# Designs tried in a protein design chat: VH-VL binders against Protein AF-9 homolog (yaf9). Part 9

Target 1, 217 residues: Protein AF-9 homolog (yaf9), of Schizosaccharomyces pombe (q10319)
Amino acid sequence: MAPNTRVSKCQISRPILVGNDAKPLTKEEKEKAPTDHTHTWRIFVEGVDGEDISKWVRKVVFKLHDTYNNPTRTIESPPFEVIETGWGEFDIMVRIFFAPEAHEKALTFYHHLKLHPYGPRMEEMKASGGLVESVQYEEIVFNEPFEYTYKLLSQNPIGDGHGLAVESEPDHPFSQQLEQDEADKLDFAIQEVKKTIEMYKQQVQSLQGQKSSTPVE
Below, E stands for the ipSAE of ESMFold2; O stands for the ipSAE of OpenDDE; V2 stands for 0.75 times the mean of E and O plus 0.25 times the DockQ between their complexes.

## First folded at step 1 (VH-VL)

Design p22 (framework fv_retifanlimab; at its last look DockQ between E and O 0.07; V2 from the best seeds 0.00; counts 0 for: pae O 8.6 > 2, placed apart)
Fold by OpenDDE, look of step 2:
Order: C-alpha cells, then sequence, then structure tokens
Structure p22 (fold): chain C 217 residues (1-217), chain A 122 residues (1-122), chain B 111 residues (1-111)
C-alpha cells in the first residue's frame, strides 16, 4: 500500500487525559501572587500510561479566561500544560492540533477548571489540604487515517485487550477507579442541577403568588 | 503583519544544487507548518513538501523524496528548500507558503512568499 | 494521487458578467463531513491568493461576489459580477490525500 494513502474503513483511537490540578496558595505564595488570587492551578493534556503524545500532537492551545494576560496559550512541546494562579473557576478551551503525519483537523475540548473540593470525594480533598484533581478521559478517533499514522498509532495499543487496572497507579492513571470517579462526578453534577432547577421553580411560584395577591385598585 | 520573504533568483547548471530560503516574520514561526510549492513558466502549481518547524518533521511528494530536503532554522525563523541534481524541468518559481490549520476549518495556505525563480540551463 | 481537472481552460467574459468555474476530482475529496477543496486566484507576477477554503468558505478579505460550492468530486467557483481586477487565473487545490494537488487552472480574460 502506498504510504500516503488512507486506510479505508479503518478507525484507530488514542486515549488522552485532559484535566487540571489545583491547590490553595500558601500565605507566602499569596503575597507574591496578584491581588485576590487564592489558588495555583495547572491545566494539562497528557497521554495515558506515560505515552509520549508529541509523536502525533503538534501543539495544544489553551484559551483561558479573558482576565488573564495573553489568555491564549500555545504549547508546542511536552509537557502540554499551563500553570497559573487565580481565584475563580472557569471554562478552558483546549484545542489539540495534530502533526502532519496524522493529517487531521484539530479537536476542541472544554474543561471546567476546578479549584475547590467538589463531588462525593469532597471531604477527602479537604483532608488532603484542598488538593483538587479534575481529569477527563478522552478518546481521539482517527477515521481512515493515513498508513503512516495508522502504523504509528497502532504500535502501542493502550487498553486494547488489556483489562483496565482496578486502581489508578502513578504510571497508569486510567483505571476502573478513574471511571468510577468520573461517573460519581457526573452524578453529583446532575443532582446539583436538579436542585437548582427546583429552587428556581419555587422562586417562580412565589413570584406568581405575590402577583395574584396584589389587589387591583 | 505576517510576511514571508524569499531569497533572490538563482541560475544553475544541470546537476547542480540550489537552496532557497524563506524568512518568516510577524508570527510565531514554530506554530505553523511551512509548505513549498513550485510553478513552471506558464504551468500550474506543484506541491513539493511541508515541514513542521517545531519538531522538524517533513512530508514530501514522492517525486521529490530523493532530491529535496526541507529544513528550518528556528533562531532566524527561516525555512529552506534544497533541490539537488537539477534538471531543465526544475526551472520554475518556487514559493513558500504558510499552512493555517484549525479545528473548525481545514488546512489552507494563507500567506505566501514572493517566489524565487530558479533557472536551470546548460 | 488525486487529479483535478478544471474547465474551461479559458473563460472570456465582460465586466459585470457572471463567471462559473468548474473543478472535477478523480476521486472524492470529502471526509468526515468536510470537502477538502480550496480555490486560489493568481495574477501575473504574483503568488497565488487564497479565495475559498473547504469548498465554500471565503477567506478573510475576499469580496462577497466570490462563492464556492460543491462536494465529492464536483466543485464550482462563482463570481457573481466580474470586476476588472478579477481577470486572473484561478486554481483549485485538494488536501484530502497526499500529495496535495492543484488543478491546471482557468484563465478568466476580458472578452
Amino acid sequence: as target 1 above (217 residues)
Amino acid sequence: QVQLVQSGAEVKKPGASVKVSCKASGYTFTSYYMNWVRQAPGQGLEWIGVINPSGGSTWLDQKFKDRVTITVDKSTSTAYMELSSLRSEDTAVYYCARDYTSGRSGYYFDYWGQGTLVTVSS
Amino acid sequence: EIVLTQSPATLSLSPGERATLSCRASQSVDYSGYSYMNWFQQKPGQPPKLLIHDASNRATGVPSRFSGSGSGTDFTLTISSLEPEDFAVYFCQQYSNWPYTFGGGTKVEIK
């Protein structure tokens, strides 16, 4: 097969991690940080199980909140990360550009920056000094990749045929535990949204009741 | 403002080599791929190859694999295309072109050099 | 490689007239919901200028009289009303497969 042809009807996927970690600033760090900043945080894109994704990732662009100087951060080599200080949570746009070998369009992800303990493991996070980790597992699917890309990405199959480890290890972050944690986070978020909806419904009812009690003079 | 400035015209004999330069300015050099395209007099456009200035990876048309070398100098934000074993049919204007890529749009050559005429004559 | 055939080779028109240029690919250049076809304008002594990317998207600064359409193997560049500055050579280009390839061009000349 000509090395420059697409592999018809073939798909190959590669897992990545998109996420952030955060911790409160110490008193000493706070003195050196901008006014009102309370946390240091890191947004990152990583390979799973220590994979060097720079073989097929050209660059990662992080779009931070507009309040930051130069909110668009372009990282062209590993580690694909941005470290900053701040006080508020916000959405970060993460755009992954692929190497010419992949011949694919960039993909965009959105990650909500977490600074404070949250979810079912909130108490554990608090006990850990307020250390927060928020990681999303993403699969990048290449549909009908070029032969070169296919060969490159097929050399180290992650997860194909190997059962997910039950527990996350430093060298193997993708695990059944991680999946469960993500599921728990989603469940918690859904519950919070439901509560919020109920609150607003009650407020609307209250306002409607007040309107009906105003005597038409 | 983005600008690509190429080296001057070259006259070479058959069998010789030529190295054309493309100096980039007005943007982050390593953030964009750089393509080379040529055009023979009165003819169409022919894609030669592309380089990622960040990692140095290159892709070439099979037609040029044995004769073309594309390189970059990051310190000077300059891309180079060297063509060896020159033939009369290599007489053309050679262009460098920046490759724009985004998640929403495709790949396209948004900025071009002014072109470099390479003449191969006995 | 994907061969692009442009027609007509030469188009003679007057200012104010509509120009329709065709580009046919030897195989489909569509992938994942996109058409990987671009259009360029080239004037004598100048490098090509991007007009249309991804079959139908006008590049920055390109007048609205230029439009691109098509999918699969058949693509069209339309100039709704020719201006004097529009008389030039137009090229289509695909980037669906390696190597990138260009059409032979259509020359739009004054009648």
Scores: ipSAE 0.014, ipTM 0.496, lowest interface PAE 8.6, mean pLDDT 86
Fold by ESMFold2, look of step 2:
Structure p22 (fold): chain C 217 residues (1-217), chain A 122 residues (1-122), chain B 111 residues (1-111)
Amino acid sequence: as target 1 above (217 residues)
Amino acid sequence: QVQLVQSGAEVKKPGASVKVSCKASGYTFTSYYMNWVRQAPGQGLEWIGVINPSGGSTWLDQKFKDRVTITVDKSTSTAYMELSSLRSEDTAVYYCARDYTSGRSGYYFDYWGQGTLVTVSS
Amino acid sequence: EIVLTQSPATLSLSPGERATLSCRASQSVDYSGYSYMNWFQQKPGQPPKLLIHDASNRATGVPSRFSGSGSGTDFTLTISSLEPEDFAVYFCQQYSNWPYTFGGGTKVEIK
């Protein structure tokens, strides 16, 4: 049963990767694939630096091109990925769901599947035999999360500290120590508020117990 | 504070292309998705597609995939929608509309541009 | 594609009356305690204005006379006491799956 209160004046960020990789089919794979398919590819959602996001992600839904059988793919445990073959590039809707107790809305990302070498690293991709990666780094921001979500994320830190404030200035270097210090101050303040709330709740319960223990008609 | 200002009305011949701009201000442009929606005169609303300004990824209604390109210029905080091979049926007001929260399920279309009338006539 | 059917097409009412607008989705738009259904108001010559998001949450600056309810496939927008500025067209909109779609609208007009 999730609590119905949000943690005020709190923002927690979590990094996540949304992306795909792809490579041309091997000779063996091409013999088993549909005749017009040229590549194998993998769409995924994963944590940064090996973080197990299944601690707070319940499932991920990938919406593929309508030409695929069962194009809406629901993945309820890690690895949160879909592996397919194909020949064309198309947009994939990626929707991330949290536990119902968190009362957090699902997050939706859009990812354009990349199969062919592209961009500034095109020559590197060609040199690697057509191995292509297209990965977006995203920050999931929980603004004033419910206590369930706050507790869950506070108990499962990642290497750069949970609860870091996200700097909106794209040209500033990421300062992990400064952001961690600010996040720690916020976390401390939230914990003090929670302790005060628990103290008052216990005092109220004690007073109600005294009143509830009196005879009733 | 949030403001979406679109380019002015356009009159085009069938077969031409049109590129509508939407300049955003009052918020972090790359933190919110941008949608395009159109409305033919006297008719309802039709979603065209959406772009994530951070990485440039787009998602388009299949009805438009062959003819629509949605792009952004992060340096000017401006989104663009280009519709090619225009037909008389493409006569409509074209709106840009901001998603409430980038990277979260916040597709509220909370702020809209003023609209750009595109008229396609022979 | 999720089809949204709004009814009635037209409501003819007087100021001070209660308006009840319906929107039915061809598939459920619910996930995890959220209904991915919004309501918009549009006056002639203006862009749509968000009124209600996620079935029941009033957008910033929307008067309390507007309320939304419903879940699954059946949704309702209620205007408890019509003001002169409320005579407009109202659209429901789903965002649970692509393509995002709008209902055909309900015109609320002066009787």
Scores: ipSAE 0.043, ipTM 0.561, lowest interface PAE 7.5, mean pLDDT 80
Fold by ESMFold2-Fast, scan of step 1:
Structure p22 (fold): chain C 217 residues (1-217), chain A 122 residues (1-122), chain B 111 residues (1-111)
Amino acid sequence: as target 1 above (217 residues)
Amino acid sequence: QVQLVQSGAEVKKPGASVKVSCKASGYTFTSYYMNWVRQAPGQGLEWIGVINPSGGSTWLDQKFKDRVTITVDKSTSTAYMELSSLRSEDTAVYYCARDYTSGRSGYYFDYWGQGTLVTVSS
Amino acid sequence: EIVLTQSPATLSLSPGERATLSCRASQSVDYSGYSYMNWFQQKPGQPPKLLIHDASNRATGVPSRFSGSGSGTDFTLTISSLEPEDFAVYFCQQYSNWPYTFGGGTKVEIK
């Protein structure tokens, strides 16, 4: 067993994606959903670059709109997601709990559910048959982490060491080097979102292909 | 200085509705959640619900789900709690209370309004 | 939902004495080394005031005579030496699970 004490004057960070995707219901899906529902949507918490965040995230609690049955959804195993149907856009509270060995307080994020094509990527969303993706890049910062967390994250860096920072004077302003590292992480997250959109476009095409050939004899 | 100022006392008949206001000042209204809590005379505190002023999303205790509506007016930095189908047991002091909306969970009521007494009598 | 039980219901003490207030949860309010338990002070005709957050951290401006301790299901608020202004009702509150819940309160009154 490794020592579990805090690493003094140390800061280590890890990027995650908090977001949703959505698409219009198919004719078949509408038959099984409430009559007023128009879309299927998914809210999720994911690592960037395929990272398995279950190594350091123990559970995620999603608080949905009160109109949903059991609006508090606790997910204790990956994938950390909830899939539902609906017609309205609303805020979802996302609360992330870390492994007990980390001795870290839970984080809370708020995500506005998007169902309709919007913003600079509207044309991409329309081209996907109405598939919408709205993803927030979040940087989780561990200040003076326990050695458990420090060793776990240090030995699994993202890309060129993105998500690792060591500060000697935490009361000083953000440095240019740290700003550049943060900009690089944001650019990386943007690229990851683009890949996710492309993957979903492929899924939509695959599903549509299957349905057109689905009459099996 | 952070202040939460609530509307004045109300006397209502059974079956009526009441709408209590909470005007915030001294901070960015949309950056903190607003909770509603009530206290019947001589009794403990009972949480009613919370609103995210930025988006208007609400989360209520199941006991109040069918009778309570929480809203905000961002232009006046004011939160509202409306309770319908009033009963005698709804007689209580109703408080608004601020808490965190930030990424690192704080979830404690750091500032409270002065309270609004709602009396339900025939 | 998590039920919080406070004891005793009433403490009758004199200024200068130590007050010890208990709050017990029906299930653990701990996760990852943090206890999601707060304490509030309420005086007649006033709203509750945050005293202790996260079991043991004093809120801004709260005197050092107030301290919180405990973990899991058993929590204690201690006032090391009562001042006249400390005679009030004290409530514990958990935020581990939604809905938020409060204890029934302990009244600290003058003997």
Scores: ipSAE 0.011, ipTM 0.569, lowest interface PAE 8.5, mean pLDDT 80
ESMFold2 (binder alone), look of step 2: mean pLDDT 90; pTM 0.909

Design p23 (framework fv_retifanlimab; at its last look DockQ between E and O 0.02; V2 from the best seeds 0.00; counts 0 for: pae O 14.7 > 2, placed apart)
Fold by ESMFold2, look of step 2:
Structure p23 (fold): chain C 217 residues (1-217), chain A 123 residues (1-123), chain B 111 residues (1-111)
Amino acid sequence: as target 1 above (217 residues)
Amino acid sequence: QVQLVQSGAEVKKPGASVKVSCKASGYTFTSYYMNWVRQAPGQGLEWIGVINPSGGSTWLDQKFKDRVTITVDKSTSTAYMELSSLRSEDTAVYYCARSGYTQKSGPDYFDYWGQGTLVTVSS
Amino acid sequence: EIVLTQSPATLSLSPGERATLSCRASQSVDYSGYSYMNWFQQKPGQPPKLLIHDASNRATGVPSRFSGSGSGTDFTLTISSLEPEDFAVYFCQQYSNWPYTFGGGTKVEIK
């Protein structure tokens, strides 16, 4: 099928989360895992605020380290994730394929799998018993999208017209919507940071409960 | 305008290492993937690997994985490729090349190339 | 990894002649009507220059005498009427999957 007409002077964006989480295997889990594995981990591509991205994401391909069985993992329905065990940190190639009728090229990301506490929040991760997240908030931007892409995304707005941007000029009909869309993007980013902070607070609180359970010895 | 300026030619002995730099200007460094590609004399092109400058994530061709390190310095908008345990067949011109957007939908092909850095490995 | 085989290795022609260059992939490079195949021109002492992206789309500033065609595993670069500046080496390149790979090149030289 030939591509339809592109929508001029238009940008549509959709937020996603790309990343991994990981934790050390429990003693029970370690008995069921390969003997040299130390962690369970999950690589994923997710929507923000419960958004179902499968309406515009058709599949995600994760290319794992060559030591894994079937290291090219194709996930064609949500949740777009792979769950594994392992011991080392390595790069995972992530390619996101869109709905075929949108006639949009796939996007390629590289994600470095994190298993161990790191970065400015390292001490908080250690306090959680080694629970690690490495997640990036991404904006997928469709510049002058095909009409199919425009219509497909218009069915699932985040906010009133979120992600629709038109070049600003004094009398342009979308200039006010562009400013609101930029504000909405910032607000979503702030809310995602707040969600991450709240999740970590809950993990710390759970760990504090563990400390209050004094060992018999 | 977009420019990729690479470090100068290098002459190395077998077993040494070389680190090639690629300084980017004229665009937001972290918004595009940066690739390394080499070309031995009279030969074709060989992709080495790619880095997302924003987070430093890399992917390398398996033939180079044990010997190549690709890094960036975001403060200077500079990418680096270090090749270790050099041997004579590593004599080549090494190119940096920009590719697609890291965070946006758009073109995803090698649109700007550095001038190349000749690395000569000889006894 | 996807192996790209270009033919012929050398094409000896005169200005004004039509050049036809082939690139065959070891597996399909297609998804949803897109072929993840590009063509580059390289002149001596210069880096490669993008000519055709996604099988058939001319890059900005590329003359209309250059055209690309094909899909799946079989791709063709055509130069309808060779100009003196077109004598160079041409490479196909796939970005369907990692690692990205290049063909061995076709040298178009003066007969």
Scores: ipSAE 0.203, ipTM 0.601, lowest interface PAE 4.8, mean pLDDT 81
Fold by OpenDDE, look of step 2:
Structure p23 (fold): chain C 217 residues (1-217), chain A 123 residues (1-123), chain B 111 residues (1-111)
Amino acid sequence: as target 1 above (217 residues)
Amino acid sequence: QVQLVQSGAEVKKPGASVKVSCKASGYTFTSYYMNWVRQAPGQGLEWIGVINPSGGSTWLDQKFKDRVTITVDKSTSTAYMELSSLRSEDTAVYYCARSGYTQKSGPDYFDYWGQGTLVTVSS
Amino acid sequence: EIVLTQSPATLSLSPGERATLSCRASQSVDYSGYSYMNWFQQKPGQPPKLLIHDASNRATGVPSRFSGSGSGTDFTLTISSLEPEDFAVYFCQQYSNWPYTFGGGTKVEIK
């Protein structure tokens, strides 16, 4: 009889962070950077509260903008990150491949690279010298994991997405505050979209008004 | 003795569905995975998916996610593979195959196979 | 998905000769000291039969003339001395990652 090594009717979820950091280039750095580059940035996939995700993540593939040389970057060992310079914001495809023992298909996420201060904390970011951090919280769900995987993923209760600290700490960035910041970003984005919609409505109205005033010769 | 006995050959029209059965005997049905693999005439083997009979969880190749349903009947120790929206390209011998667990707490190799079920899709 | 490439597609040999079959994976199938590679033999009208599991372990009842070797991305099935019953199609298969995949097969035929 085969050993029952799968935890049936069980799911286990692990949190990860997908995000980027960015800052303006110094004068010295600008001299060494490609023409028109203005920022250095880092895209990363990390465990929550310093978890070593390399135990169950095999590799991460980052797809950068096509303007970059070798836009597909494969990282097979920690830290799962890419550091580059640039001037523009764009979407990065992040594909996470899991350890063979997990027997899970790769997951794909998309992260919009942020280089400039934004959102409700824009002034704070500016005051910090233009340091930008944009992080997304993601949960990886394993359905009926093997006992090994289950044990591995259950060993570290810290960062399991439950019982979050109120404030982030240097070694524990995931907090209620971080969640609130994410919510604030979403609210800000919604407001910007609303403003944009209103702008276009006004433009359409203006164009319609002009059309009605044109005398039919 | 472990045996996997599959249902008989099927002839279907394009657009139809087919359900192939695999009756297991000689072992504890819920202690092993049941896989489905197909082989087109003169071609290689293609993995379709797997089911854990104990929990009912399934994993399918992305190619088949929209057309294949794998199920089990624990009371009869029978696994089923249903393929819908049949196409001529689905003409193949379909196999069920048992796989166990390794000591490393992972999926094991395919140790027993059914005799195969020919599914022919023709207009 | 992990693509498995088998070579050669056809191998023509005589009884008593040594057969060497190759299977190359598009990425490593190794983890934690294991290689997640199997070899199957298939004869006409029959399902595949397991020969080798975990790259180098001979399945129960498989003759000693069959051996598997390799790790990472390169694997080999060897038949030390071909018997008449060994002329068949051989497939490699990985079970490292979903979806499981098979090689295209190598046909060992009588010269």
Scores: ipSAE 0.000, ipTM 0.494, lowest interface PAE 14.7, mean pLDDT 87
Fold by ESMFold2-Fast, scan of step 1:
Structure p23 (fold): chain C 217 residues (1-217), chain A 123 residues (1-123), chain B 111 residues (1-111)
Amino acid sequence: as target 1 above (217 residues)
Amino acid sequence: QVQLVQSGAEVKKPGASVKVSCKASGYTFTSYYMNWVRQAPGQGLEWIGVINPSGGSTWLDQKFKDRVTITVDKSTSTAYMELSSLRSEDTAVYYCARSGYTQKSGPDYFDYWGQGTLVTVSS
Amino acid sequence: EIVLTQSPATLSLSPGERATLSCRASQSVDYSGYSYMNWFQQKPGQPPKLLIHDASNRATGVPSRFSGSGSGTDFTLTISSLEPEDFAVYFCQQYSNWPYTFGGGTKVEIK
């Protein structure tokens, strides 16, 4: 592959999930954790629909709260996640580095760590014994990507046209039009993630039905 | 037009605390990080830390984490840096500087700076 | 922490001459073909002004006589022909790793 060659007038995007899950510490977990810690939590960067993002993401750096030992956590192989214990909610800075062949600059996100039931799903989280999940949807846009990234992502389209390459218009009079195009792509990514969430909900409901219909020994 | 306007010069005694403000205008305050950098007279620049104005979370250089508190007031688009237990070595011009944090905001380098606030620590 | 060493500390030159400023990092500031190194210009009584970002890209409005080059640990800022307004202090800055760090500065002064 020619690493110095960009695909001109081309734009391609991919949705990713940046989020955390958390649960109260079990009795056994409390014995091994600091006495003031109340929860175990996981921060992660994952693909949608089981995509293996390690093909185009090489490294993720998580910057935790300064009270943690070694608060800068560098993860160079999947799964791109950090598992810890704690008691407080805080922002985690997430910096995503791409494969060297992509020649793309790193992107920085942040995620607010959620440990306690919240929002519209608060009652569900309480009913699950305090199991919390908080996931944000981010769309990564590659403008005039190198051939490596273009071919990789084009060979594996997401949904019925979502995430496919789109021709760039070089004569846009203002950047506001590009911002609107990015918003439209974000809407597509949100729709795709909503489908994935609905699929998971259906699977969970199916498993709950099977569990309740199985006689207890 | 993006502007960062800082509070005026301060003279403090050793052991005191100082609180410097940085008022932002011309952009969405919560869409950018705010950094603090200082410069002792005739010396180089030293990064102190950064705040995410959206949630108020901070990340500091380890040498400052016990003495520096960075906060924001979203209603006035103002960031604050408070430095406690002042020493003569803390005499410096303190700058706020904006940086982006995602492809949805501006560049991830320091693109706009405040005019600076001179803090003099003397007995 | 990444230490940035700038040299020389002072350059005494006349208008029209070429200025070459060096910045050396204690470890690589590169990833995926990008060098996370910036250059700032500072005049007396003013805040630093972004001049070059990501090693070689001129900031908006910066004259073409300014150019940046280098990768890994060794970076150079070049001013091809000094104008009177170019006599200032120049700082390099890395943002590859936390904490972000700056070089000690190079003063370009009139001979």
Scores: ipSAE 0.743, ipTM 0.871, lowest interface PAE 1.2, mean pLDDT 85
ESMFold2 (binder alone), look of step 2: mean pLDDT 92; pTM 0.929
ESMFold2-Fast, scan of step 3: ipSAE 0.258; ipTM 0.680

Design p25 (framework fv_namilumab)
Fold by ESMFold2-Fast, scan of step 1:
Structure p25 (fold): chain C 217 residues (1-217), chain A 125 residues (1-125), chain B 107 residues (1-107)
Amino acid sequence: as target 1 above (217 residues)
Amino acid sequence: QVQLVQSGAEVKKPGASVKVSCKAFGYTFTGYYLHWVRQAPGQGLEWVGWINPNSGGTNYAQKFQGRVTMTRDTSISTAYMELSRLRSDDTAVYYCARSPGYTTKAGSEYYFDYWGQGTMVTVSS
Amino acid sequence: DIQMTQSPSSVSASVGDRVTIACRASQSISSYLNWYQQRPGKAPQLLIYAASSLQSGVPSRFSGSGSGTDFTLTINSLQPEDFATYYCQQSYSTPYTFGGGTKLEIK
């Protein structure tokens, strides 16, 4: 059977996390960074529930602000992330490229880099010493995917039914069931995002610790 | 079945380095943090650090900074802890232990749900 | 570093007794507290996480309570296999720290 034919009347989806975390520079880190920089930050694309997205993502291109050296960062192997220092908030272009066998166009997202406490969790972020997280749940939907993508994703569902293939007829009799499935997927994704945010908090703390001088008594 | 299997006992001289391995079975290796916790004979538990097998990122307790290095090899689902410039007070059983990351629906708390059998490291002059 | 203090350091009890072990943190750790059981010569095993959540497979006679700085582990109706050393551990901030342990001994 032909590996590169489309699966008609079908869609399959995969959740991903696109976001950043950030923390104020320590005094010792500031001495090593440009004098105008105030924060260390990380932009990333990650799978949910430990999914190795490198199976279906070939590379991620991050386009930073033009003030950075080599502002176009191409990441061809996981982790799909960039760690930098900076002073300002700006939009980062995040472009996701799929394996050639998928025959799918690259997807482009724009993520606004957050360095300062904000939003409903602002007090929590202030209490953490200025540690900031801004993470978005994105659902990548493959409509009538090539058999390569369909087989790869449908054989490995994520959590409580993520990756479930559904029939894409406009007047499908199971529209209520599809609506409920999407609500269940969102609830699961919210829990996974909370866990992933805590993981990133630890990573940022670890990175800060690695760059700081060892304390002396 | 989730299982963490550690390398065998080591006897080292002061100033040497030791590298302990921890091989994971029965779960997605990159979905969980791996911690190292030690216990000196007759004493309590002391956290050394963790590694995120997915990213390779690490976090070490300050008292071990500059002496400990944690690495992993995802192709064989194995994590490593190397401790250098060994002293007699590094004599302890070293455990690896798994902490849930974003692979569970539990809250944001980290806890050590599965432990390796431990590796006795003896440092004697 | 957050210091964890357990009391008592040892307790003698009989099968069927109710035992309570206390753990105090030097600063507020919210509910980021876990309890472990360790038998001689064995690795620790998780009993309770997030102050009060029972780990899958752990008998319901174990329960945890508390928040902030003061926490307790309760064992209702002690069984012979419960004679071991118990440790609390905070996961609020690195370095993660353990209490000094409470040895539960048979009378």
Scores: ipSAE 0.000, ipTM 0.408, lowest interface PAE 19.7, mean pLDDT 79

